# Designs tried in a protein design chat: VH-VL binders against o27280. Part 328

Target 1, 266 residues: o27280
Amino acid sequence: MDSMNVPEVLEIKRIVEESESVKTFIFSWDFRREVRPGQFVMVWDFRDEKPMSVSLIDPVRSEIGISIRRVGEFTDRVHGLSEGDLLGIRGPYGRGFELMGRDILLVGGGIGMAPLAALADEATARGMRVDALVAARTADELLFLDRLEAAGVNISTCTDDGSCGFKGFAHERLLTLEENHDMAAVCGPEPMMFQVMRILDERDVPAQLSLERYMKCAVGICGQCCLDDTGFRVCAEGPVFWSQELSRVREFGRYRRDPAGRRVPW
Key: E = the ipSAE of ESMFold2; O = the ipSAE of OpenDDE; V2 = 0.75 times the mean of E and O plus 0.25 times the DockQ between their complexes.

## First folded at step 13 (VH-VL)

Design D6 (framework fv_libevitug; at its last look DockQ between E and O 0.64; V2 from the best seeds 0.00; counts 0 for: pae E 5.4 > 2)
Fold by OpenDDE, look of step 13:
Structure D6 (fold): chain C 266 residues (1-266), chain A 123 residues (1-123), chain B 110 residues (1-110)
Amino acid sequence: as target 1 above (266 residues)
Amino acid sequence: QVQLQQSGPGLVKPSQTLSLTCAISGDSVSSDSAAWNWIRQSPSRGLEWLGRTYYTSKWYNEYAVSVKSRITINPDTSKNQFSLQLNSVTPEDTAVYYCAREYTRDYYGMDVWGQGTLVTVSS
Amino acid sequence: QSVLTQPPSASGTPGQRVTISCSGSSSNIGDYYVWWYQQLPGTAPKLLIYGNDRRPSGVPDRFSGSKSGTSASLAITGLQAEDEADYYCQSYDNSLSGYVFGGGTKLTVL
């Protein structure tokens, strides 16, 4: 899958305030072009470019949404934009989620819920039963709850401080849930994903996990997002990986490489 | 129920203009949820998309590169129809021509077709 | 001739599973959705699959579409006599700025 490499300048159609730190930017989309949950786009503000997951796919309204968390200079600039302003969108890129079975479990942490929200919409539209474990540090950082509820998703929440739902981490909450699913999709902090994957593997639940790495080209050329030992390029072979694939990735859940290529712990 | 009814001559002489009309019922030619297409089919060329017209705040036309220099697709809001004009026809333009509605609000796809019109280009 | 490549013919017995392939490139199937049409003899094409794997109302669930990379596939399970028809895949090609069709597959039910 080779997406177009030239950014398309698109007008921000709407902005949804998801939380204090997260906004969803909505764009018109030509749905002749494929876009799948789990794929990402490169967002260009005409100064810098960053990969962002697609969080909304609406073929009826002919819209897509990109959810962006305010975490640095680039995202600060983007968060300062208004409806009607322009952004460059390049993509979509990467391998998205694959749906299988009838019952799906979504486990998301923080902004990791972005691609999972899109997946939830698709899964529910296909008549699947969707359970979502939504994790965040605090209640006000839980994302897409109203949207998921409206879609018919069964939501379980957990927060680090116990301000909403289960007090603790996602994997701890998962251990308290006995029900098995046909498949699981996971996205969030890598340490969380690592623990969740272990539990799912023990339960023989097929799982897909979306990794986050520093990506520059998004087309599998620069190698910036290569995973050790495997040579997997997160932008090309991922960002969605099966648990079996990640089991071969030594660095998964343990360390990552920074923009300079240095190994740094999580 | 949306229906498309085609009309036009089935015989056209070389170098002349092929003209067909597609009348719409059950939908509007200016619907922002639809694009109106012309497709032709022949044994030699198979199914071939020719172009489409659609309205989204204004009218847009898209044409296949192969016929772009010779084709015109025009909507007629007063009659709720759209037409095909193909200039300077040759025997290679002999085919069954179809008009079709493309539903653009759910993954597209041509979900309603006309009955087809055989157009033979012959002297 | 056709931008998308299909086998010219396929066959199966009643009750059998049959698959029809559609191969393209990165400029079409690779980046764009695939549609499938069924054309019965003497009739206009009928939309069978849209959005790679979605069925319009009225299309039996024994018809299914899939897509991987630059290729798509139509699967027909529980083959029936009325399934004898021509099947066409469709996509959009960005290099041509237009829709493209496969050459069609004539499915014979033996």
Scores: ipSAE 0.903, ipTM 0.952, lowest interface PAE 0.5, mean pLDDT 95
Fold by ESMFold2, look of step 13:
Structure D6 (fold): chain C 266 residues (1-266), chain A 123 residues (1-123), chain B 110 residues (1-110)
Amino acid sequence: as target 1 above (266 residues)
Amino acid sequence: QVQLQQSGPGLVKPSQTLSLTCAISGDSVSSDSAAWNWIRQSPSRGLEWLGRTYYTSKWYNEYAVSVKSRITINPDTSKNQFSLQLNSVTPEDTAVYYCAREYTRDYYGMDVWGQGTLVTVSS
Amino acid sequence: QSVLTQPPSASGTPGQRVTISCSGSSSNIGDYYVWWYQQLPGTAPKLLIYGNDRRPSGVPDRFSGSKSGTSASLAITGLQAEDEADYYCQSYDNSLSGYVFGGGTKLTVL
C-alpha cells in the first residue's frame, strides 16, 4: 500500500576525522538502491533533520559515507556521536552529476568537496582523467587531499590566506589553469560557484553546479527549496544543475533566502 | 574461473520438499563479495527470483515474499556449496531451477549461473 | 503478471538498431539499478548490462543500456544473427523486498 518516506535508523559503522570541523560518518548500505554522486540524504538525529551530501559510495565494502561540517547546534550534536550510535537516514534524493567525455575538472570549496570526492571515484573508475581544484579559507580546511591523491587525481589547491597552494579565490586560480577539459563539476560557496561558472561558460566548458537551499520535505512537495524566477526545486530538479539552467536564475550568486523567505546577501 | 554445478532430483511429488544443491568452484561460498541466489523459470511465469544467502560478518538470508514461508537456502562452507529447500510443493512449482552467483561489488549482478535443473512436481 | 513490463517480442534485420523497453515503478526501477540478461535457447541467462548502463567484460559495445525515470531500455546496434535470444530486465523492488524480472522479450533477427 502507501509507504511514507521515513528515515531508516542506521548504526554509525565508522567515523573518519577529515578535519577539525568535518567528520565523515560511514554506514552499511544496500547497493541495490541506486546512489549517484551529487545526490543528498536527509540526516535525522531524532530531534532535527538536515540535508547532507553523499561523499563516499563504496559498493565493494557495502558502505556509504556522509560528510558533515560542524556549523551549528544540529551538527554539533551529530559530531558528538560515536561509532555504534544511531542516526536516521532517508534518501538518496535529487539529481546527481552526469559524466561526459574523458577529462573532467572538479572545483570544490570547503565542504563542497564532499560530493566531488564521490564523483572523482566514479570518474576514475570509468577511466576519465580528473583534475581537482580544492579551495578553502586555510590549509587546515582543505578536504580529501589524501583520498584524491590515492585515486590518481591531479590536485591543485588554493587558500584565501595563502597557507597552502595558490593564494586567492578559486576562480582566480582557474584563470591560470589549462582550458582543455570536456566538462566541469562545481560545488562550494555560491559566490565562488557563480564566478567559476562565468569563466567556464566563457571557455565553452560544459559545467554542472551543485546548489544548497533550505529543505524540508526533500521530494519537491513543500516548495521550501525553490529558486527565484524559475521555480526550480533544488531537491527535485537539482541540487545539480547545468550552467545553462542556472544562467536563467537571477538569485544565483547574488542572494539567498532564510527560512522566513527574506532575501539575505551572501 | 567460477563455475556452478547443480544437482538434485528432477521429480518431486506434491506436498513433498524440493531439494537442490549448487557446488561452487573457483570461489568460496563465504566470499564477502558474493551472494548466492536461486532463480526458477517456467513457461507461464518466466524468471522468478526465490532468494539468496551471503556472508559478511555473519550469514544473511533474503527470500521472495511469494515463497518465504516455504523456502530455506543453506550455505555449507565445508563442501563449498549452497542448497535450496522448498516445502509443500505443488505442480505450480514445476520449473527449471538455477543457482547463480551475484557479484555484489560495483553493482555487478548475477554473473555466473548453474546449468539449470528441471524439477517436475507431479504424482 | 510480471512486475517489470517488457514487450513480448521484437525484431530487426542485420545491421539495424533495436531497442527493448522495460517499464517499472517508483518501488523498483525508479530507485534501484537495472540489470539486463540474454538467454539463448536451452541455456542459462547471461549478464549483459549492470548498473543501468555498464557492460561486463566480454560484452560487445553494440549492447547498451539506459534508464529514465521508472523505465529502462536495452539497445542493440549493428544487429547480428547471433543476437537472436530472449532478453530480460531485472531490478530490486522495495515493496516486495526482492529482485524482480521482466517477462522477457524474444528478439528475432530477420
Scores: ipSAE 0.114, ipTM 0.664, lowest interface PAE 5.4, mean pLDDT 88
ESMFold2 (binder alone), look of step 13: mean pLDDT 94; pTM 0.958

Design I1 (framework fv_acasunlimab; at its last look DockQ between E and O 0.81; V2 from the best seeds 0.00; counts 0 for: pae E 3.1 > 2)
Fold by ESMFold2, look of step 13:
Structure I1 (fold): chain C 266 residues (1-266), chain A 118 residues (1-118), chain B 108 residues (1-108)
Amino acid sequence: as target 1 above (266 residues)
Amino acid sequence: EVQLLEPGGGLVQPGGSLRLSCEASGFTFSRYWMSWVRQAPGKGLEWVSSISTGGKSTFYADSVRGRFTISRDSSKNTLFLQMSSLRAEDTAVYYCAKWYIGRAFDIWGQGTLVTVSS
Amino acid sequence: SYVLTQPPSVSVAPGQTARITCGGNNIGSESVHWYQQKPGQAPVLVVYQDSERPSGLPERFSGSNSGNTATLTISRVEAGDEADYYCQVYDDSSDHYVFGGGTKLTVL
């Protein structure tokens, strides 16, 4: 019986405090429902339901980890939970990242490092050289550094305030890094991803980018996650897109939509 | 007009060598992985080799590893396949193909026949 | 050395629907691509990433992929659809591209 469209109520097994604003919630998971880096789940707190990144995929322990940044009422309530408390989980949904080649660049901004941490584990396990550019506003918000280092990832950092690594934006740091990767994976604030994508395109590095849009159904029916020029539904044809798919989308990097469908600057 | 043109091909003796070329036009050649795919007479498609956009990484089917070398020259928009130690089983139509989203091939050349026979 | 299995042939009457299968272990977890090849011609991509159509391809070409089977569906088949059809994936374990053996579609 397929229950992907109905939340399964799961117990929180463990909570990892990744930063002051980000926690990873770990659940038992039956991997007959396959999970790929870049896919997402809908997390239900019995009042509201939001899409969240899968950051840990551990078939050996039969566990997944869901990383959640505290940004509003829903995430405040979820951050107030303890081990043993319950959440509803639907999914996974969406298209995950695809690896190719021997060398990959990861570029993550803030919570965008969550799916990239899962991808880094997969890439290193298959023997790829992995470089990661980890970006945040401040040093305390750089995510997953110890985990990436333990996996053998070559880490570069940048912070807006210069408290760790390069002072500036991810795309500015990228200009000072090695240019020749077989592919790249990018996830973070859409303005950052747009600037990073343009540099990667100039360097002829194929890239996959993970997008966020407002979601209701997560299965492609309601239309709230659509991109304006292509009709791509972020929850169905994404959230991971190749940069070639996004080059035809005028919305990308320029604006977003609120729940009423109005165009709003980033 | 987007095109891949494979001049070359021909008859070679077993143990011989041949260099295939594939000239690209109508798209930015340097931005795409390129591949060779072959088809023996009356048979299906078989991937032969791929090369990354910068030429840094090359990949080969087991049947050709050590005998074939893929390369590219972005200044001439040209993909190459240097074939050495040719065998009768290498007889096929050789296509060049351009990488596309999801690790597909969207643009194919018309193919060139390589026949390995004494 | 991932293996894709296709039926060697499928016959269909004009105006009917053809379904061409591509079998593989857990193929539903892969992106599957489909090519049409007419006699004496190069392959042409007709479906990519399971169900996406290249620009200029008619909507009567569609695809699906679940479990161990991917399927190319051609609705309202025309005589011009008579061709060989190949499925293709990328195999992570070998770093190889893999094609199915091909299916000859005959339009009676």
Scores: ipSAE 0.519, ipTM 0.800, lowest interface PAE 3.1, mean pLDDT 88
Fold by OpenDDE, look of step 13:
Structure I1 (fold): chain C 266 residues (1-266), chain A 118 residues (1-118), chain B 108 residues (1-108)
Amino acid sequence: as target 1 above (266 residues)
Amino acid sequence: EVQLLEPGGGLVQPGGSLRLSCEASGFTFSRYWMSWVRQAPGKGLEWVSSISTGGKSTFYADSVRGRFTISRDSSKNTLFLQMSSLRAEDTAVYYCAKWYIGRAFDIWGQGTLVTVSS
Amino acid sequence: SYVLTQPPSVSVAPGQTARITCGGNNIGSESVHWYQQKPGQAPVLVVYQDSERPSGLPERFSGSNSGNTATLTISRVEAGDEADYYCQVYDDSSDHYVFGGGTKLTVL
């Protein structure tokens, strides 16, 4: 396990263009080092290091995929890379999703679909029924639709502008869906997750939610990803939390900490 | 006070049937998966069955599959275990248990003894 | 089926630290839970998700999980800690909850 903390320099095997702003980088992976949906890795471009969710787990091809949205300097550099280029990868870290039941609901927004896509693959491979509510601002930002469909996932789409599927937010679409599931997995903008969690709680559907926070060490030491009041470390106790855990987290859906430790609104 | 009460245990002959019940109080019963766990005399804990919140999905240990049926009534806050074709090896204290974070069990009943003997 | 292995017994003097191990193939990747059971009583959850404590449990109880071994640690052991302790996981491959064989902790 000590080797987990040392970045392994890996060659980008393939790059998949998921959308205008999202690319999936595929790497050869030694599955002696197990990885679960919902876990993250630290991606190092030899200048900076950022946590990224694993979006593809393929034991057959011995590959993993990391989907990265272009949002800043680091991701700009990474998006400029080509197949054959090198990145440092260390991990995986954190707690992943736990599948429970036979019928599960996935609710994802934007890049939040990354870990859920991996979870969908696992769930379908296990013979579970998977419904996925995929949300985005616009149609062109909906992620992994073809992949999910190919896996046998029942997909509902939601877009803010109505360019595809339900016009509105994920929680609004969820309200129109009457079916209850054995469990749900949620990942996306925190305000979305907050609303979705409330609905799921009211429906008595156990839910797991993946949080995003600024992470520095990824090993629960630096405290940069600590959640207020509880002291939960997103990198150690998360990033996947049960709704019961998040109900204790005062800041959830309300604010986050920036790299300087300041409270910033969503 | 959060509690689970388990009436219904007793003596039954091999091949017989018995229905256990578990009444929940002090928490929102409908919000949690429920399970049965048993413990043979002087032995360890053995998971028996689980049921989802809505009752749509049920799971069974290999040792009881086809013989036991788990169900629940949310209106009565009650969990059930219908046992049929009982065997001597089914003799145990049966606990109902509430699901908790990470698929743990945080609340247990005091258990009810089921004795299968001729 | 997934198997959890515990030592049948552990002895410790009062005030000392007890460590109870739970072995399983790659158990470090699983969420391990621990239960305390005193004679004639129902099990009580003492550690969940490897290292979390339920409300009301003293800080003397802690857990860790890495590699092939999970460990329940009880510091400053008291006579009242004498009990059977069980580890538990969920086996995704079989959809079974799996318990260890239990460890009897004796306080000398």
Scores: ipSAE 0.914, ipTM 0.947, lowest interface PAE 0.5, mean pLDDT 95
ESMFold2 (binder alone), look of step 13: mean pLDDT 92; pTM 0.944

Design I2 (framework fv_acasunlimab; at its last look DockQ between E and O 0.71; V2 from the best seeds 0.00; counts 0 for: pae E 2.6 > 2)
Fold by ESMFold2, look of step 13:
Structure I2 (fold): chain C 266 residues (1-266), chain A 118 residues (1-118), chain B 108 residues (1-108)
Amino acid sequence: as target 1 above (266 residues)
Amino acid sequence: EVQLLEPGGGLVQPGGSLRLSCEASGFTFSRYWMSWVRQAPGKGLEWVSTISTGGKSTFYADSVRGRFTISRDSSKNTLFLQMSSLRAEDTAVYYCAKWYIGRAFDIWGQGTLVTVSS
Amino acid sequence: SYVLTQPPSVSVAPGQTARITCGGNNIGRESVHWYQQKPGQAPVLVVYQDSERPSGLPERFSGSNSGNTATLTISRVEAGDEADYYCQVYDDSSDHYVFGGGTKLTVL
């Protein structure tokens, strides 16, 4: 844990509309501050500050992309910005994904595909075979399909309503897919990740899962990103955890916490 | 109760062959990547080879690639290292080791000595 | 290939703190693991993922990793801590496991 960083105020270089509810904000980035897939940044709109996953890491163009789903007041304000507008960025923070082996399965639900898209780029650049299961409620909410295809990723899709690909939940689709991967990376709604983790454990596939929790300091000092039972801090020991670490956590898949620390059901 | 046991080892001539075994107990062998790590007398640890859980992927140090073959048998909870074209520099204690989170090794066997000498 | 550099030896008085370094190009981006090996014995994992302790290891063992240096710290050193210590990473660019050359800790 490095000392806390002060936000750097950056111009929005480009905005990519990924869906009706998700935009990717692209910034020029000085890669002396290295960024790895699965790390996060704190985005400051001069009123409030929220953690966001990095979805694009492009050292050649000196750019990063941050994908943001519109879900509340902060994200509504950010979605109202235009190219040339300013945001504060601090980070990156947290432990990213670790690659191992010659092939990898990605399982992403909704905006959870954002960090996995960045991981897919790294994995394909290292010559790994990449299979991705991309899940959403509807076809219009499937993210990054064109980008993943262009990178050579083998894509499977599922939608709750059956409008694209398999009709059903990600874990149900996973049961119909090949079982023999060297590793997996999972990010999405926590109930989905719990069910997917169970299947991957039964298949003897080592898995890393990326968690979202409420954060304030991003460096592990304030304690608001802690997991029950273990004391792990999502911003310091995560957000990426191995499935073995999460099997000891009572709260995983059962509930979440609001900003006041109160247990809230999924 | 969690154990890795390396029966075998021995003395072989240069150019000879030897198969090492590592028998696992006390954990679900099929769920873990497994590795061989060796240590020449008076020297440090040197990674030799790794095999994935399904046996689909195998990895070798450059010093042994093409001469050693790692394999596993889930029915016997056993890891193997087939060593061929042995050289004096392969003389070492050979350990088997179990993968752990973060790509560490948490359980090690007690090691078996392989001596290559004429 | 990725190279890890350790000092060959470190000497420490009983009750003091030992620090064993592991140098590598940008090692702060890697998960670093540490092993203790006593003569004639197998290695034992003492720190993993830079700073995590395995179950059953005393809190006297701790670690840190930033920049080009990872450090194993042993507080209140005891005679029983005398051993060789190795750092290790997984180099995902080559899919190889890499060990440092080892550090002999002597307790005077």
Scores: ipSAE 0.551, ipTM 0.798, lowest interface PAE 2.6, mean pLDDT 87
Fold by OpenDDE, look of step 13:
Structure I2 (fold): chain C 266 residues (1-266), chain A 118 residues (1-118), chain B 108 residues (1-108)
Amino acid sequence: as target 1 above (266 residues)
Amino acid sequence: EVQLLEPGGGLVQPGGSLRLSCEASGFTFSRYWMSWVRQAPGKGLEWVSTISTGGKSTFYADSVRGRFTISRDSSKNTLFLQMSSLRAEDTAVYYCAKWYIGRAFDIWGQGTLVTVSS
Amino acid sequence: SYVLTQPPSVSVAPGQTARITCGGNNIGRESVHWYQQKPGQAPVLVVYQDSERPSGLPERFSGSNSGNTATLTISRVEAGDEADYYCQVYDDSSDHYVFGGGTKLTVL
């Protein structure tokens, strides 16, 4: 094992409340350990360990941010932490996004905007035009809008209840947008990603999509995050996949496996 | 059968112009970025140019920027490379190549020889 | 500009394992692809994204990438494996596709 597989105990430098259910935890980071948007880290609260996407990469401040949604016992504990408290971080792991072209579309749903926000920062820093479709159930669940706007991202919003922007789902809003892009990056609920991918394929827009699966080892050994038929390991071959790869994955957008390995429909 | 055919090569004098074409078949041409890669006699592979699916974005190697223009016609499933101000060092076999996962090239033409000589 | 370094040649006896290296600064963070080129033929993709094989390629071909070195491994080498092999990456800083200098694999 190399040094990247050993959790480093880091102090929470600051906490940003993104929404009622999402917090970004910021850590000092040694950028000799390079990190790319789309990669994830394993967060350890000394009881349990969970994979989390990197949502902020700031080489100037030597900081990274990890956005965590409150969804269960582990995240409840983490959300109870304060600045100055400690967490174990190991990684980064997985394949991140590849920027291709000069004009890119980001489509994100809920916490899926986390890795896309980091990607937006990189893309804009490179002088790329970035359009972002940000989706959520309600207005108060839309993430990183101010941050994206400050970065120069052209934002389109949609909400299930119509409380902000387009009333409807991300794929429905996408259908109303006529402009094509050089590439798209997608992250959110898998059913959303499935529909978005179809539209992008029809429009001949190359797309990368970030999948979420249960992970244990994060190093491609345990097989917990293996995708059916292909043998893709989300932690090793992903979590970012090209649409061409996902087209080969039978379970994509249809079902997932729970921690016990049982098929669970979306 | 998936294939790329590259007619248009030949002999040209220094300072001259030449237009290469690459006709695609067996796959949905409009869905993929396309590239040109060249190989000088007895030398290695050198990337020349890349164009996005819609043709909106183009990229060039420093060695050809300002002299070469990549374009595509989806209705004809054809990729083009307009070469101008040709130099002796541009002598090479030119391959058209299809974009693949991770920015690899999975399909290559057989190549067409361009010779720049007085 | 980003540079990929390959040994100019590698020799191996039939049935043995050939390893071709591709060196680059922090190449382990890049997606490395490998191409086989036989004399008078176009390149053929043999490994993509460090370790994936295209359909139709034998399992004898494998790849790895870490640190500053990517490696193409050809097990149970056959006479038909004699060719030039090129590694390739994309350099984000320059928006260039970058190829290694190529390695001639000779089967003894």
Scores: ipSAE 0.910, ipTM 0.945, lowest interface PAE 0.5, mean pLDDT 95
ESMFold2 (binder alone), look of step 13: mean pLDDT 93; pTM 0.954

